# Ledger of designs, part 11: VH-VL binders against Isomaltosyltransferase (ctsY)

Target 1, 124 residues: Isomaltosyltransferase (ctsY), of Sporosarcina globispora (Bacillus globisporus) (q8rqv0r968to1091)
Amino acid sequence: VEYEAEFGVQSGVSTNTNHAGYTGTGFVDGFETLGDNVAFDVSVKAAGTYTMKVRYSSGAGNGSRAIYVNNTKVTDLALPQTTSWDTWGTATFSVSLSTGLNTVKVSYDGTSSLGINFDNIAIV
Short names: E, the ipSAE of ESMFold2; O, the ipSAE of OpenDDE; V2, 0.75 times the mean of E and O plus 0.25 times the DockQ between their complexes.

## First folded at step 4 (VH-VL)

Design q4 (framework fv_sipavibart; at its last look DockQ between E and O 0.22; V2 from the best seeds 0.00; counts 0 for: pae O 10.8 > 2, placed apart)
Fold by ESMFold2, look of step 5:
Structure q4 (fold): chain C 124 residues (1-124), chain A 122 residues (1-122), chain B 109 residues (1-109)
Amino acid sequence: as target 1 above (124 residues)
Amino acid sequence: EVQLVESGGGLVQPGRSLRLSCAASGFTFDYYAIHWVRLAPGKGLEWVSSISWNSGSIGYADSVKGRFTISRDNAKNSLYLQMNSLRAEDTALYYCAKDLWYRGYSYGMDVWGQGTTVTVSS
Amino acid sequence: QSVVTQPPSASGSLGQSVTISCTGTSSDVGGYNYVSWYQQHPGKAPKLMIFEVSKRPSGVPDRFSGSKSGNTASLTVSGLQAEDEADYYCSSYAGSNNVFGGGTKLTVL
């Protein structure tokens, strides 16, 4: 299941459409201040390990974002450089989710690097 | 070639004003935050002010709050520092510097100008 | 004084290693991975040597390395060369502020 970043709960960030190739109606940029994030309500039928995919663009270099599940940081996800700001990559990692509702955040915190364009997440 | 070029420094009496400029070239200016950093005799480097890519997030050192105003004109690829109520302790070589992060702050400053000298003296 | 402290001087012989410390608090060096190191030769602009504690920009030799333990960041210069003689500054994010250390004059003997 895909969750479009522009439909998440945005804190300190903005929806934009000024680069081609995003899904849905836009993407999110403007990760400028520590704590800037997009949050998603992710519901799963069974507790377990899921694959999280983050679709992004990082035209200036190798970026990273912190991933939180239920307000606990679970990783600093590497976001390798993309060819341009109009090309999109996918970064993946394993995430543990509890039965029912989980709050998943893609956050710019003190270990994060570079600005990026954030398109969506998928939980599989 | 990625460049930053400062101008507008000079000798000025205490209590007066100066406006510094920083001209950017060779990169997409509105991708990056820009900083002012100064080097004073006997004091070393001191962060002065920062402005985000769209002017939406601005910071000042406590020593200059209320007296200095940072601004940018992205259409002109230019950064400014309006310096009011100047004091002797503001005497320094003033640099502008590019943050290395796309539309964010790392405070890792990968491109610096050569600086413009401000002397505040009677 | 700055809340981030560096020794005012350091020295080492050609080919040796020198480590310069940058000591802050849990509210800056200890709390964030936004520590940078700059080299400055007389009459020149500062040059970024290390960012994000330990990352090296393109074109900076790998004999420059950075690390952090607790509230202290370190710049290590190995295989000292004559051109390494310069002033070195650390900086750290400190919440709504950025803070530079007082600088360290490195002398190559």
Scores: ipSAE 0.007, ipTM 0.642, lowest interface PAE 9.3, mean pLDDT 88
Fold by OpenDDE, look of step 5:
Structure q4 (fold): chain C 124 residues (1-124), chain A 122 residues (1-122), chain B 109 residues (1-109)
Amino acid sequence: as target 1 above (124 residues)
Amino acid sequence: EVQLVESGGGLVQPGRSLRLSCAASGFTFDYYAIHWVRLAPGKGLEWVSSISWNSGSIGYADSVKGRFTISRDNAKNSLYLQMNSLRAEDTALYYCAKDLWYRGYSYGMDVWGQGTTVTVSS
Amino acid sequence: QSVVTQPPSASGSLGQSVTISCTGTSSDVGGYNYVSWYQQHPGKAPKLMIFEVSKRPSGVPDRFSGSKSGNTASLTVSGLQAEDEADYYCSSYAGSNNVFGGGTKLTVL
C-alpha cells in the first residue's frame, strides 16, 4: 500500500509540484528543519515485520530522516543524493508493525540531515 | 564542471552605482539558492545577500539593505547584484556562491566563483 | 545583524590537533543546526569544509570535524598538515540572514 506524502499529517512542511517525477498530486517540500514531520496512519491485518519504502528527492546531497512508529524511533534512514531534484530515489528498510492501526512518522530530528523532497511511503 | 563566474567589478566614486553579474554553469541553476559574499582588504568574509530558487526568499545584510538589490534570471543561469549609493566601505572582492539548498536558508556554500573586485574611492 | 566571534588566530604543530571556536547567540549558532565552516588559502576562493555543524562534503578529509554545544560551534583539525595553514571562517543561518565569523588564521608550526 502506497501513501502519498502530500496527504499525510504534516507539521512544518509544505507541498509542491514544481519538480518532475513525483507520484500522486504533489510532494512534500520544505522538509528541512528540526521538528518537521509527516505522519501516516498505516493499518495492517497482522503484527509482524514489513518492508517500508520511502520515495524522495535529494538533489543537493546525502540526506537522512528519522522514522518513528507509534512514537518510537525505529531507524535513521539514509537518503542518498539523487541525480537532480527532478529524479527520485527509494530507500528501503524493515519495520515492525502492530496489528491494526499504526502511526508511521517520517521526521527531521536531531540526527537528520539536509533538506529533501518527500513523495510517498509504501508498506509491503 | 560546476562553476560560477563573477563579473562587473571596477573602480567607482562614492555615491555611484555598479551592477555585478554571476554566471552559473554545470548545474541546474534554478534548483539552488545563491549568495553574494564579499571580502574587504584586511577583513574577513561578510555575507551580503541571498536569493532563493524562485526569488521568493531574499535577504540582505544590514550594511547594504536599501542600497543593494539581488536578483536572478534562471533562464540565463545568472545572478545579479545592483549596488547603489556605493560607499568606501563597500570596497571588496565580491563572490557569488551556490548553496546546498534552494530556500532562503544557508546549509552551506559548496561552489564559489573567483570573485570580482569592487573599489569605491574618490 | 548578529555577531559571531572566532579567535583571530590559532596554531598547532604538525600532527597535532587544533580546535577553532565559533560563538554566537540563540538567534544564530545556538538556534539552528545550519553552521558551516570554510577554509580559505591566500588568493583562493573559500572552500566548504563542514556543513550542518558536523557533516563533511565529499573530498574533505575526516580529520576535519565539527561540533556544537550551546551557542558555540567548533571546528577540529586533527593530524595537522602543512597545507592546513589557512584562514577558517564559520557561518550560520540567522533567521533569513546569514552571518560569518571574523575568521581565524591557523598557523602550522
Scores: ipSAE 0.005, ipTM 0.628, lowest interface PAE 10.8, mean pLDDT 91
Fold by ESMFold2-Fast, scan of step 4:
Structure q4 (fold): chain C 124 residues (1-124), chain A 122 residues (1-122), chain B 109 residues (1-109)
Amino acid sequence: as target 1 above (124 residues)
Amino acid sequence: EVQLVESGGGLVQPGRSLRLSCAASGFTFDYYAIHWVRLAPGKGLEWVSSISWNSGSIGYADSVKGRFTISRDNAKNSLYLQMNSLRAEDTALYYCAKDLWYRGYSYGMDVWGQGTTVTVSS
Amino acid sequence: QSVVTQPPSASGSLGQSVTISCTGTSSDVGGYNYVSWYQQHPGKAPKLMIFEVSKRPSGVPDRFSGSKSGNTASLTVSGLQAEDEADYYCSSYAGSNNVFGGGTKLTVL
């Protein structure tokens, strides 16, 4: 299941459309202040390990973002450089989710690096 | 060539005002946060102020808060520092410096101007 | 006075290694991975040598390396060359602002 960043709960970030290739109606950028984030409500029928995919562009270098699940930090996800801001890549990692409603947050924390454009997450 | 060029420094009496300018060329100015950093004789480098790419996030050092105002004009590729109520302690070489991070703050500064000298003296 | 502390001077012989420390608190150097190091030659603008504790910008030789342990960040310059003689500054994000160390004058020979 795919969750568009522009429809997540946004704190300190902005929706934009000035780069080509995004899904949905836009993408999120403007991670400017530590703690800026996008949060998603993710519901699953069975507890277990899922593959989370993060679709992003990073035209300025190798970035990273902190991932939180149910208010617990899970990882600092590497977001390797894409060839341009109009070229979208996918970063993948395994995540443990509880049955029912989970809160997934992509955050610009003190361990995060560089500005990135964030398009969506997908749970598989 | 990626460049920042400061101007507007000079000799000024305590309590008066100066406006510094920083002209950017060779990069997409409205993508990056820009910082003002000063070098005071005997004190070393001191961060003064910063402004995000869209002017949505602005910071000041405690020593200048309430007296200095940072601003930018992205259409003109220019950054400004309005300095009011100047003190002898504000005497320094003032640099503008580009943040490394696209549309964010890393506080790592990869491009620096040559600086403009401000002397506050009676 | 600075919130973070550097030794005012350091020295080493040609070809030797030297390490410069940058000591803060858990609210700056220890709390964030946003430590940068700058080299400044007399009459020149500062040059970014290290960012995000240990990363080098394009064009900076691998003789320059950065690290951090607890509240202390370190810049190590290996294989000292004459042109390495300069002032070195660390800086760290401090939650609401950026803070520079007082600077270290590195002398070669």
Scores: ipSAE 0.260, ipTM 0.802, lowest interface PAE 4.2, mean pLDDT 89
ESMFold2 (binder alone), look of step 5: mean pLDDT 92; pTM 0.938

Design r1 (from t1 with heavy chain R100L Y101W G103R S104G G105Y; framework fv_tezepelumab)
Fold by ESMFold2-Fast, scan of step 4:
Structure r1 (fold): chain C 124 residues (1-124), chain A 122 residues (1-122), chain B 108 residues (1-108)
Amino acid sequence: as target 1 above (124 residues)
Amino acid sequence: QMQLVESGGGVVQPGRSLRLSCAASGFTFSSYGMHWVRQAPGKGLEWVAVIWYDGSNKHYADSVKGRFTITRDNSKNTLNLQMNSLRAEDTAVYYCARDLWYRGYSYAFDIWGQGTMVTVSS
Amino acid sequence: SYVLTQPPSVSVAPGQTARITCGGNNIGSKSVHWYQQKPGQAPVLVVYDDSDRPSWIPERFSGSNSGNTATLTISRGEAGDEADYYCQVWDSSSDHVVFGGGTKLTVL
């Protein structure tokens, strides 16, 4: 299941369309201040380990974002440099989710580095 | 919104002391190294001192070593510079600045204060 | 003590590429950072770790560092790029931050 960043709950970030190759209606940028984030409501039928994929572009260097699940930080996800801001990559990691509604947050916090453009997450 | 605001500057006579403060807001102050950088009127940037995020290590420019002391209070989100035995050469705008890396040191400065002027004159 | 050398001034025509150099002994083994400072304002980080750029800085700003010379490149120069530019390194042998003397960029 894919969740477009522009349809998430945005804090301190903005939706933009000025780079090609995004899915949906745009992407999210403007991660500049501690606490800037996009939050998603993710529902699953069974508790377990899922693969989370983050689609992004990083034309300025290697970045990272903190991933929170139900208000608990689960990882600092590395987002290696892509060829350009118009070139999108995917970062993948394993995440544990509870049965029913989970809150998944992609955040620029004290461990995060560099600005990136954020397109979507996928839970598989 | 990440901000650094310096205060405590002013006019002081040679040989006297002055204490500068820098108030931080909008980020986890206790997780970042902090620096003081100065700039004399019409001159370039000159690094003064650094203090590590936990206060465990400090480094000073040779021109200020033994006279200046950098400290921080993580409970109040405040950086301080105690300046003793001031000299005319210490006249400058003093900036506080944040090290770029979380709990690390790049010695690159991504957030700067507006600066506070220190004038040492007789 | 480690020393960084910059030309005092560089001039560029609007729309052309400006190149500002920073010379230092074996500077290619160090990480170089670049700052832009406009009159009456605090410096702004424009390039860090040789070639990385903060996301809010335009792509026309780029950096390189090899051997004894680091370079800040500003393509498609604009009037708004007029400023003093400073290179900077950390010298681990002395535990000091070192700034270059600054370069005034004029767009004419």
Scores: ipSAE 0.000, ipTM 0.514, lowest interface PAE 18.3, mean pLDDT 85

Design r10 (framework fv_murlentamab)
Fold by ESMFold2-Fast, scan of step 4:
Structure r10 (fold): chain C 124 residues (1-124), chain A 121 residues (1-121), chain B 106 residues (1-106)
Amino acid sequence: as target 1 above (124 residues)
Amino acid sequence: QVRLVQSGAEVKKPGASVKVSCKASGYTFTGYYIHWVRQAPGQRLEWMGWINPNSGGTKYSQKFQGRVTITRDTSASTAYMELSSLRSEDTAVYYCARDLWYRGYSYFDYWGQGTLVTVSS
Amino acid sequence: DIQMTQSPSTLSASVGDRVTITCRASSSVSYIAWYQQKPGKAPKLLTYDASSLESGVPSRFSGSGSGTEFTLTISSLQPDDFATYYCQQYNSYPYTFGGGTKVEIK
């Protein structure tokens, strides 16, 4: 199941279309100040461990973002440099979700590095 | 048994506001999004927005942004849709609908019965 | 906004007929639902994710398609099937619906 970043609840970030290769109607950028984030409400039928994939581009170097699930930080996800801002990569990690609605937040916090363009998350 | 029960028909004058309710029963209210969809007589269905009853977070269609407000009362298991600055073009049946799968990938498994809002002078 | 165009807008059919309704999206989508609406009633979900049949919906209903072209097929029309049918994309905000196809008695 794929969730477009531009349809998430945005705080301190913005939706843009000025780089090619995004899915949906755009991507999110403008992660510039501590606390900037995109939040998603992810619904699953069964509690368990899922694979979360983050689709992004990082043309200027290696980045990272903090991932929160239901207000608890679960990881600092590495987002290695992509070939250019128009080249999209995928970062993958395992996440535990509760049955029903979960809040998943991709955040620029004190442990995060570099600006990145954020396209979507996928829950598998 | 899942049920969404809406408030009764409303007749309003241009410039007024209307607030329609949608009372949920038969499931955990905070576990499912509630969307609002309208249908003008003889016209297509038109998506207006959604609310996450757990967080109170909302998303609105750009067409209705600034005129629509969706809220909820978790103690009453009720969602509300308020539309302001009413025009004759807002005459429609307004539906609430439940969303089982969310985040840009939503379809509606249960619908309220609809509320007719008539805007005329 | 993604525009959803349905064809035909109206079709006349007889019980036992195979009925096919088409829905075209103005850009590529993966997430399409189909609804049935009878006069004075709320829509009822038939299919979702293009081809998945909703629980309790008769197997004579099927959805298919990908990209920009989608169809709803009723393999053998029953009296209870005379209604208006709508497609909906939920790939992109705002969610948009087709104009509807009214299936009426010949």
Scores: ipSAE 0.000, ipTM 0.535, lowest interface PAE 16.6, mean pLDDT 85

Design r11 (framework fv_sipavibart)
Fold by ESMFold2-Fast, scan of step 4:
Structure r11 (fold): chain C 124 residues (1-124), chain A 125 residues (1-125), chain B 109 residues (1-109)
Amino acid sequence: as target 1 above (124 residues)
Amino acid sequence: EVQLVESGGGLVQPGRSLRLSCAASGFTFDDYAIHWVRLAPGKGLEWVSSISWNSGSIGYADSVKGRFTISRDNAKNSLYLQMNSLRAEDTALYYCAKDRWSSGSYYRYYGMDVWGQGTTVTVSS
Amino acid sequence: QSVVTQPPSASGSLGQSVTISCTGTSSDVGGYNYVSWYQQHPGKAPKLMIFEVSKRPSGVPDRFSGSKSGNTASLTVSGLQAEDEADYYCSSYAGSNNVFGGGTKLTVL
């Protein structure tokens, strides 16, 4: 299941369309101030380990974002450089989710690096 | 490969105007914010102005606000700085510099990874 | 503008290590991970040495390292070489502006 970044709850970030190859109606950029984030309500029927995929572009270098689940930081996710801002990559990691509603947040915090364009997340 | 070249500097009297240009080559100009930074004799680097890829976000240093106007022409791969009401304190070597990071409609990020050679502006009577 | 301050000079001997500080406020150096360091030799354009507090562009040796604690960012140059003698500037995003420190003249003895 895919969740478009432009339909998430945005704090300090913006939706844009100025780079080709995004899914949905756009992508999110503008991660500038510590705490800027996009949050998603993710519902699962069974508690367990899921694969989370983050679709992004990073044309200027290797980036990273902090991932929070239910207000607890679970990882600093590496977002390696893509060929260009119009070339989208996918970073994957394993995440533990509780039965029912989970809040998943992609955040620029004190351990995060570089600007990236954020397209969507997928939970598998 | 990747290059910025400034031009338009010269000697000008106080109160007059001057227009600087910066020509870009070797990269996709309209993906990046570009900055003007100056170095006055005996002083340090001072940020002057920045413009986002689409001109949607523009900033100016307080010392030049209301007098200088930054603009870009993406079809010509060119950046401009229109300098009005020049003062002796504006005397400096003016650089244009490419931001390392594109932030969509924002100019606010920096790590200036490509710089021109600079163009000299002298404001004197 | 004295919002972001650097020592005006620093010195060290060949092979020694030197650290240059860059002190701002919680609205610039302390509030964002967008601190950059530039090296400028006389007659040359500035060169980006460090971006995002601690990262190096391609071609910058790992003798150059950056860090930040609170409102103070630091550039450390280890294994000093003669060619490291230059002016060094820090720069930070400041919410609606970009600001440079006053610069530090590094002398290699």
Scores: ipSAE 0.013, ipTM 0.660, lowest interface PAE 7.2, mean pLDDT 86

Design r12 (framework fv_sipavibart)
Fold by ESMFold2-Fast, scan of step 4:
Structure r12 (fold): chain C 124 residues (1-124), chain A 125 residues (1-125), chain B 109 residues (1-109)
Amino acid sequence: as target 1 above (124 residues)
Amino acid sequence: EVQLVESGGGLVQPGRSLRLSCAASGFTFDDYAIHWVRLAPGKGLEWVSSISWNSGSIGYADSVKGRFTISRDNAKNSLYLQMNSLRAEDTALYYCAKDLGWYRGSGSYYGMDVWGQGTTVTVSS
Amino acid sequence: QSVVTQPPSASGSLGQSVTISCTGTSSDVGGYNYVSWYQQHPGKAPKLMIFEVSKRPSGVPDRFSGSKSGNTASLTVSGLQAEDEADYYCSSYAGSNNVFGGGTKLTVL
């Protein structure tokens, strides 16, 4: 299941369309201030380990974002440089989710690096 | 190699106008934000203005807002600063400086890795 | 407008370490991870020494290191050499603009 960043709950970030190749109606940028984030409500039928994919572009260099699940930090996800801001990559990691509703948050915090454009997450 | 060269400085009376130019070579000019930064006599560095790669995001220091206009011509690999209503406190060495990475926000930048030699602006009677 | 403060001077002897502070608020230094440090020798253009708080461009020796705690960023110059004598400036993103500190004159004794 795919969750568009522009339909998530946005704090301190913005939706934009000025780079090609995004899914949905746009992407999210403006991760600049500590605490800026996009949060998603993710429902699963069974507790377990899922693959989370983050679709992004990082034209300025190697970036990173903090991933929180149910308000607990689970990782600092590396977002390696893409060829340009119009070139989208996918970063993948394993995430544990509880049965029912989970809050998944992609956040710019004190360990995060660079500005990136955030397109979507997919839970598999 | 990567280079920025400023020009257009000179002596000008208060209230008049001056236009600075910055010529870029050795890199893909329209991939980067460029800044104007000045060094006034007896003072420190002061950020003046910035412009994103596509001119979609432009910022100005409060001290120059409404008087200065930054612009770029990507076909000519050139940056400009139109300075109107000049004041004595605008006297400074003016640098253009390339942002380290692609500019993505109206006021954000990653660091200025390439600087020109500067062009001197003196505002006096 | 945002004000970012540096000590006007700092000094150290050859081989020692010196730390220069850069203090702002939660709306600039404390609110973003976009702090840069520049070295300027008399008659020369500034040179980028540190970006994104702690990263070094290629060619900058590891004697130069950056850090941040709360609203204060710091540049540390270890193993001081005569050529390190220069003016040092910090700079931070401040939401709608960028701001430079007032500069620190480093003297190597």
Scores: ipSAE 0.012, ipTM 0.612, lowest interface PAE 8.8, mean pLDDT 85

Design r13 (framework fv_becotatug)
Fold by ESMFold2-Fast, scan of step 4:
Structure r13 (fold): chain C 124 residues (1-124), chain A 123 residues (1-123), chain B 107 residues (1-107)
Amino acid sequence: as target 1 above (124 residues)
Amino acid sequence: QVQLQESGPGLVKPSETLSLTCTVSGGSISSYYVHWVRQAPGKGLEWLGVIYYSGSTDYNTPFTSRLTISVDTSKNQFSLKLSSVTAADTAVYYCARVPYYYGSGSYRWFDPWGQGTLVTVSS
Amino acid sequence: EIVLTQSPDFQSVTPKEKVTITCRASQSIGSSIHWYQQKPDQSPKLLIKYASQSFSGIPSRFSGSGSGTDFTLTINSLEAEDAATYYCHQSSSLPYTFGQGTKLEIK
């Protein structure tokens, strides 16, 4: 299931359309201040390990974002440079989710680096 | 500022499908998740299910095979369909929104509620 | 499924009396309990969220306490307008469940 960043709950970030290749109606940028984030409500029928994919672009270098599940940090996800802001990449990692509603948050915190454009997450 | 209002038929025949709508006004539909709750006459509240802003759903176990919750974003409407109804499905049906507030964690209280719509299952 | 049991089921009360309603969960739910007031022919109205947090526009005579399995809603000085059925609701896990309700009547 895909969750568009522009439909997430945005804090300190904004929706933009000024680069090509996004899914949905836009993408999220403006990760500039510690604590800036996008949060998603993710529901699963069975507890277990899922693959989370983060679709992003990073035209200025290698970035990273902190990923929180149910307010607990689970990883600092590396977001390697894409060839331009109009070129989108996917970062993939394994995440444990509980049965029912989970809150998934992509956050710019003290361990995060660089500005990136954030398109969506997918849970598989 | 967000308001919800249910509508649908007052009477449904046994074995047919109950269809209700919940219209949302005064707020952004893209940041919703809407729950359905029912209340049989003189009885307590029973949670039926939820639809999240992603379009995914969770249903209470006894309703999984009969219940469908969906959304029509062009109309700002949420729908509940309950198939194979019996007299036990006679109840007031409510939709209720769960708000999301920045900085306070995962929120799961119901506010606001719709006014409720009575559905009677009878021949 | 988490079962919520309220006590009492019914109470007839005098104005200005202090009223206490309890809600017991069949397993620990932290502070994930919310309290609602429902007057006849009306929708439920949120009173207290997360066991003890007041909600905007709700009179200060309503308060909540508890954690784990035992929770309490208190009305410090009952007013005539408080005649209603009160429900607890847990949001710790799916399916969400409600207590059976406590009906308060004014004598």
Scores: ipSAE 0.000, ipTM 0.524, lowest interface PAE 16.2, mean pLDDT 83

Design r14 (framework fv_becotatug)
Fold by ESMFold2-Fast, scan of step 4:
Parts: C-alpha cells; structure tokens; sequence
Structure r14 (fold): chain C 124 residues (1-124), chain A 122 residues (1-122), chain B 107 residues (1-107)
C-alpha cells in the first residue's frame, strides 16, 4: 500500500511539483527546522514485520531522515544521493507494526542530514 | 554565530577579471550552498549564481560565459571570478548562504555577507 | 525567466498603520516566494520564507500569504525601524529572480 507524502499530516514542510517523476499530485520538501515532519496513518490487518519503502530524490548529496512508528524512533534511514532532483530512488527497511492503526512519521531531527524531496512511503 | 564576509579589490579596470572571496567564520562550510547576488548603485538585487557542496554550479544566463564560482573547503572560502568586466559590472557584491531541505530549485537566503563595493573604472 | 512585479514601488506611511506589499509572478511558482528587508547601506535580511513562514527572530507584525502567482507581505502596525526597501524573491526555477523592490518611508 502506498501513502503519498502530500496527503500525510504535514508539519513545517511544503508541497511542490517542480520536479518530474513523482507519484500522486506532488511531493514534499522544505524540511528546514528540527521537528519538521510528515505523518501517516497506516492500518494493517495483522501485527508483524513489514517492508517499508521510502521514495525520494536527493540531488545534492547523501541525506537521512528519522523514522518514527507510534511515537517511537525506529531508525535513522539513509537516503543516498540520486542522480538528480528529477531522479527518484527508494530506501528500504524492515519495520514492526501493530495490528490496526499505526502512526508512521518521517522527520527531520537532530540526526538528519541534507535536503531531500519526499514522494511517498509503501508498506509491503 | 556564523558570519560571511566578502573581500576583494575595490577598483577593477575595464576588460580585466574581477576576483572576490567570501570567507566563512564561526562554522564549517561543508554543508553550505553559497549564492552570489549583486546590486548596482540605487538598483535592485540580481542573482548571479550558486555553488553546491558537491562543487557543481549554476549561473544566471547573462553571466554563463564569464562567471566562475569555486570553493576551497580547507580555507572555508568561496570565490567568484567575473571576466571581461565593464562599467555595468559596478555593484555591491554579496555572498549569501542558501538553505533548503529538498528540491534544488527552492532556496531562501538566511545569512548574507556585508557586501563589498566593486567599481569598474580606469 | 520568471518576472516578479511588486506593488507599490514607493509608499509614505504613518506609524502604526497597516501596510500591504504585493508581489505578482509571471507564472505559477507554488509557495516558492521569500521576502527580504534591506535598510540603506545594509545587506538584505530574510523576513518570510515559503510565502508564509516567519524566519526566526522576526517581529510578529510581519506576515506573508499567497500561493501560485499572487503573494502579499503585511506589516500590521508599522514601526519607525521598518523604513526600508522590501524585496520578494522566487526560487521555483532557475534563474532565481527578485522583484524590483518596494520602498517604505515613515512620514
């Protein structure tokens, strides 16, 4: 299941369309101050380990974002440089989810680096 | 507190190359994206170009053939060279730190140098 | 290139009045507009980023709004220290451009 960043609950970020190749109606950027984030309500039928994929572009270098699940930090996810801001990559990691509703948050916090364009997350 | 400071010759002769430096103090430049902006006396602001941390550059189209922006991370310095100058290049030159957290086309300038006046005259 | 047109070019204002400055882009730029204040013989200072986000340390009397092609900077109650030239700046596409400036003088 895919969750578009522009439809998440946005705090301190901006929605843009000025780079081609995004899914949905745009992508999110503007992660500028500590705590800026996009949060998603993710519902699963069974508790377990899922693969979370983050689709992004990073034309200026290797970035990173903090990932929170149900208000607990899970990882600092590396977002390696893509060829350009119009070239989208996918970062993948394993995540544990509870049955029913989970809150997933992609955040710029004190351990995060660089600007990135954030397109979506997918839960597989 | 991080500071930017421009320096260079106050007077440059027509047809010569203008060379300016922007020195960063109070912090490392390793994550900076530095823009150069100029302002002719009594006129508005004109964007000249940017250098990304990777060393890549983008220049405003009127300046593409005569402008070079570079960085020396060991000295915490950025440089601007503008060749074949004329009286129209007389201006205050600023370096400014660009910040964005996504999209290479969405920059604001949160920190500016004091500016250095360059007069092109014989 | 994207042309930014500011209005008015010049305004004399009485202290405590509400001032509105507009910036119109020649094409849609989303929210990629930023506002700067420049006092005589000083460098520009960032006031508002991404159309409506106040930069840190900026007095609450300054606010920004708009999207697409029409943007506004508002000073709710003008103070003497607000005499300056104000510039809008777009960062939506290269080359980046500035408006021509709006000069505010206190009566």
Amino acid sequence: as target 1 above (124 residues)
Amino acid sequence: QVQLQESGPGLVKPSETLSLTCTVSGGSISSYYVHWVRQAPGKGLEWLGVIYYSGSTDYNTPFTSRLTISVDTSKNQFSLKLSSVTAADTAVYYCARGKYYGSGSYWYFDLWGQGTLVTVSS
Amino acid sequence: EIVLTQSPDFQSVTPKEKVTITCRASQSIGSSIHWYQQKPDQSPKLLIKYASQSFSGIPSRFSGSGSGTDFTLTINSLEAEDAATYYCHQSSSLPYTFGQGTKLEIK
Scores: ipSAE 0.017, ipTM 0.585, lowest interface PAE 6.5, mean pLDDT 86

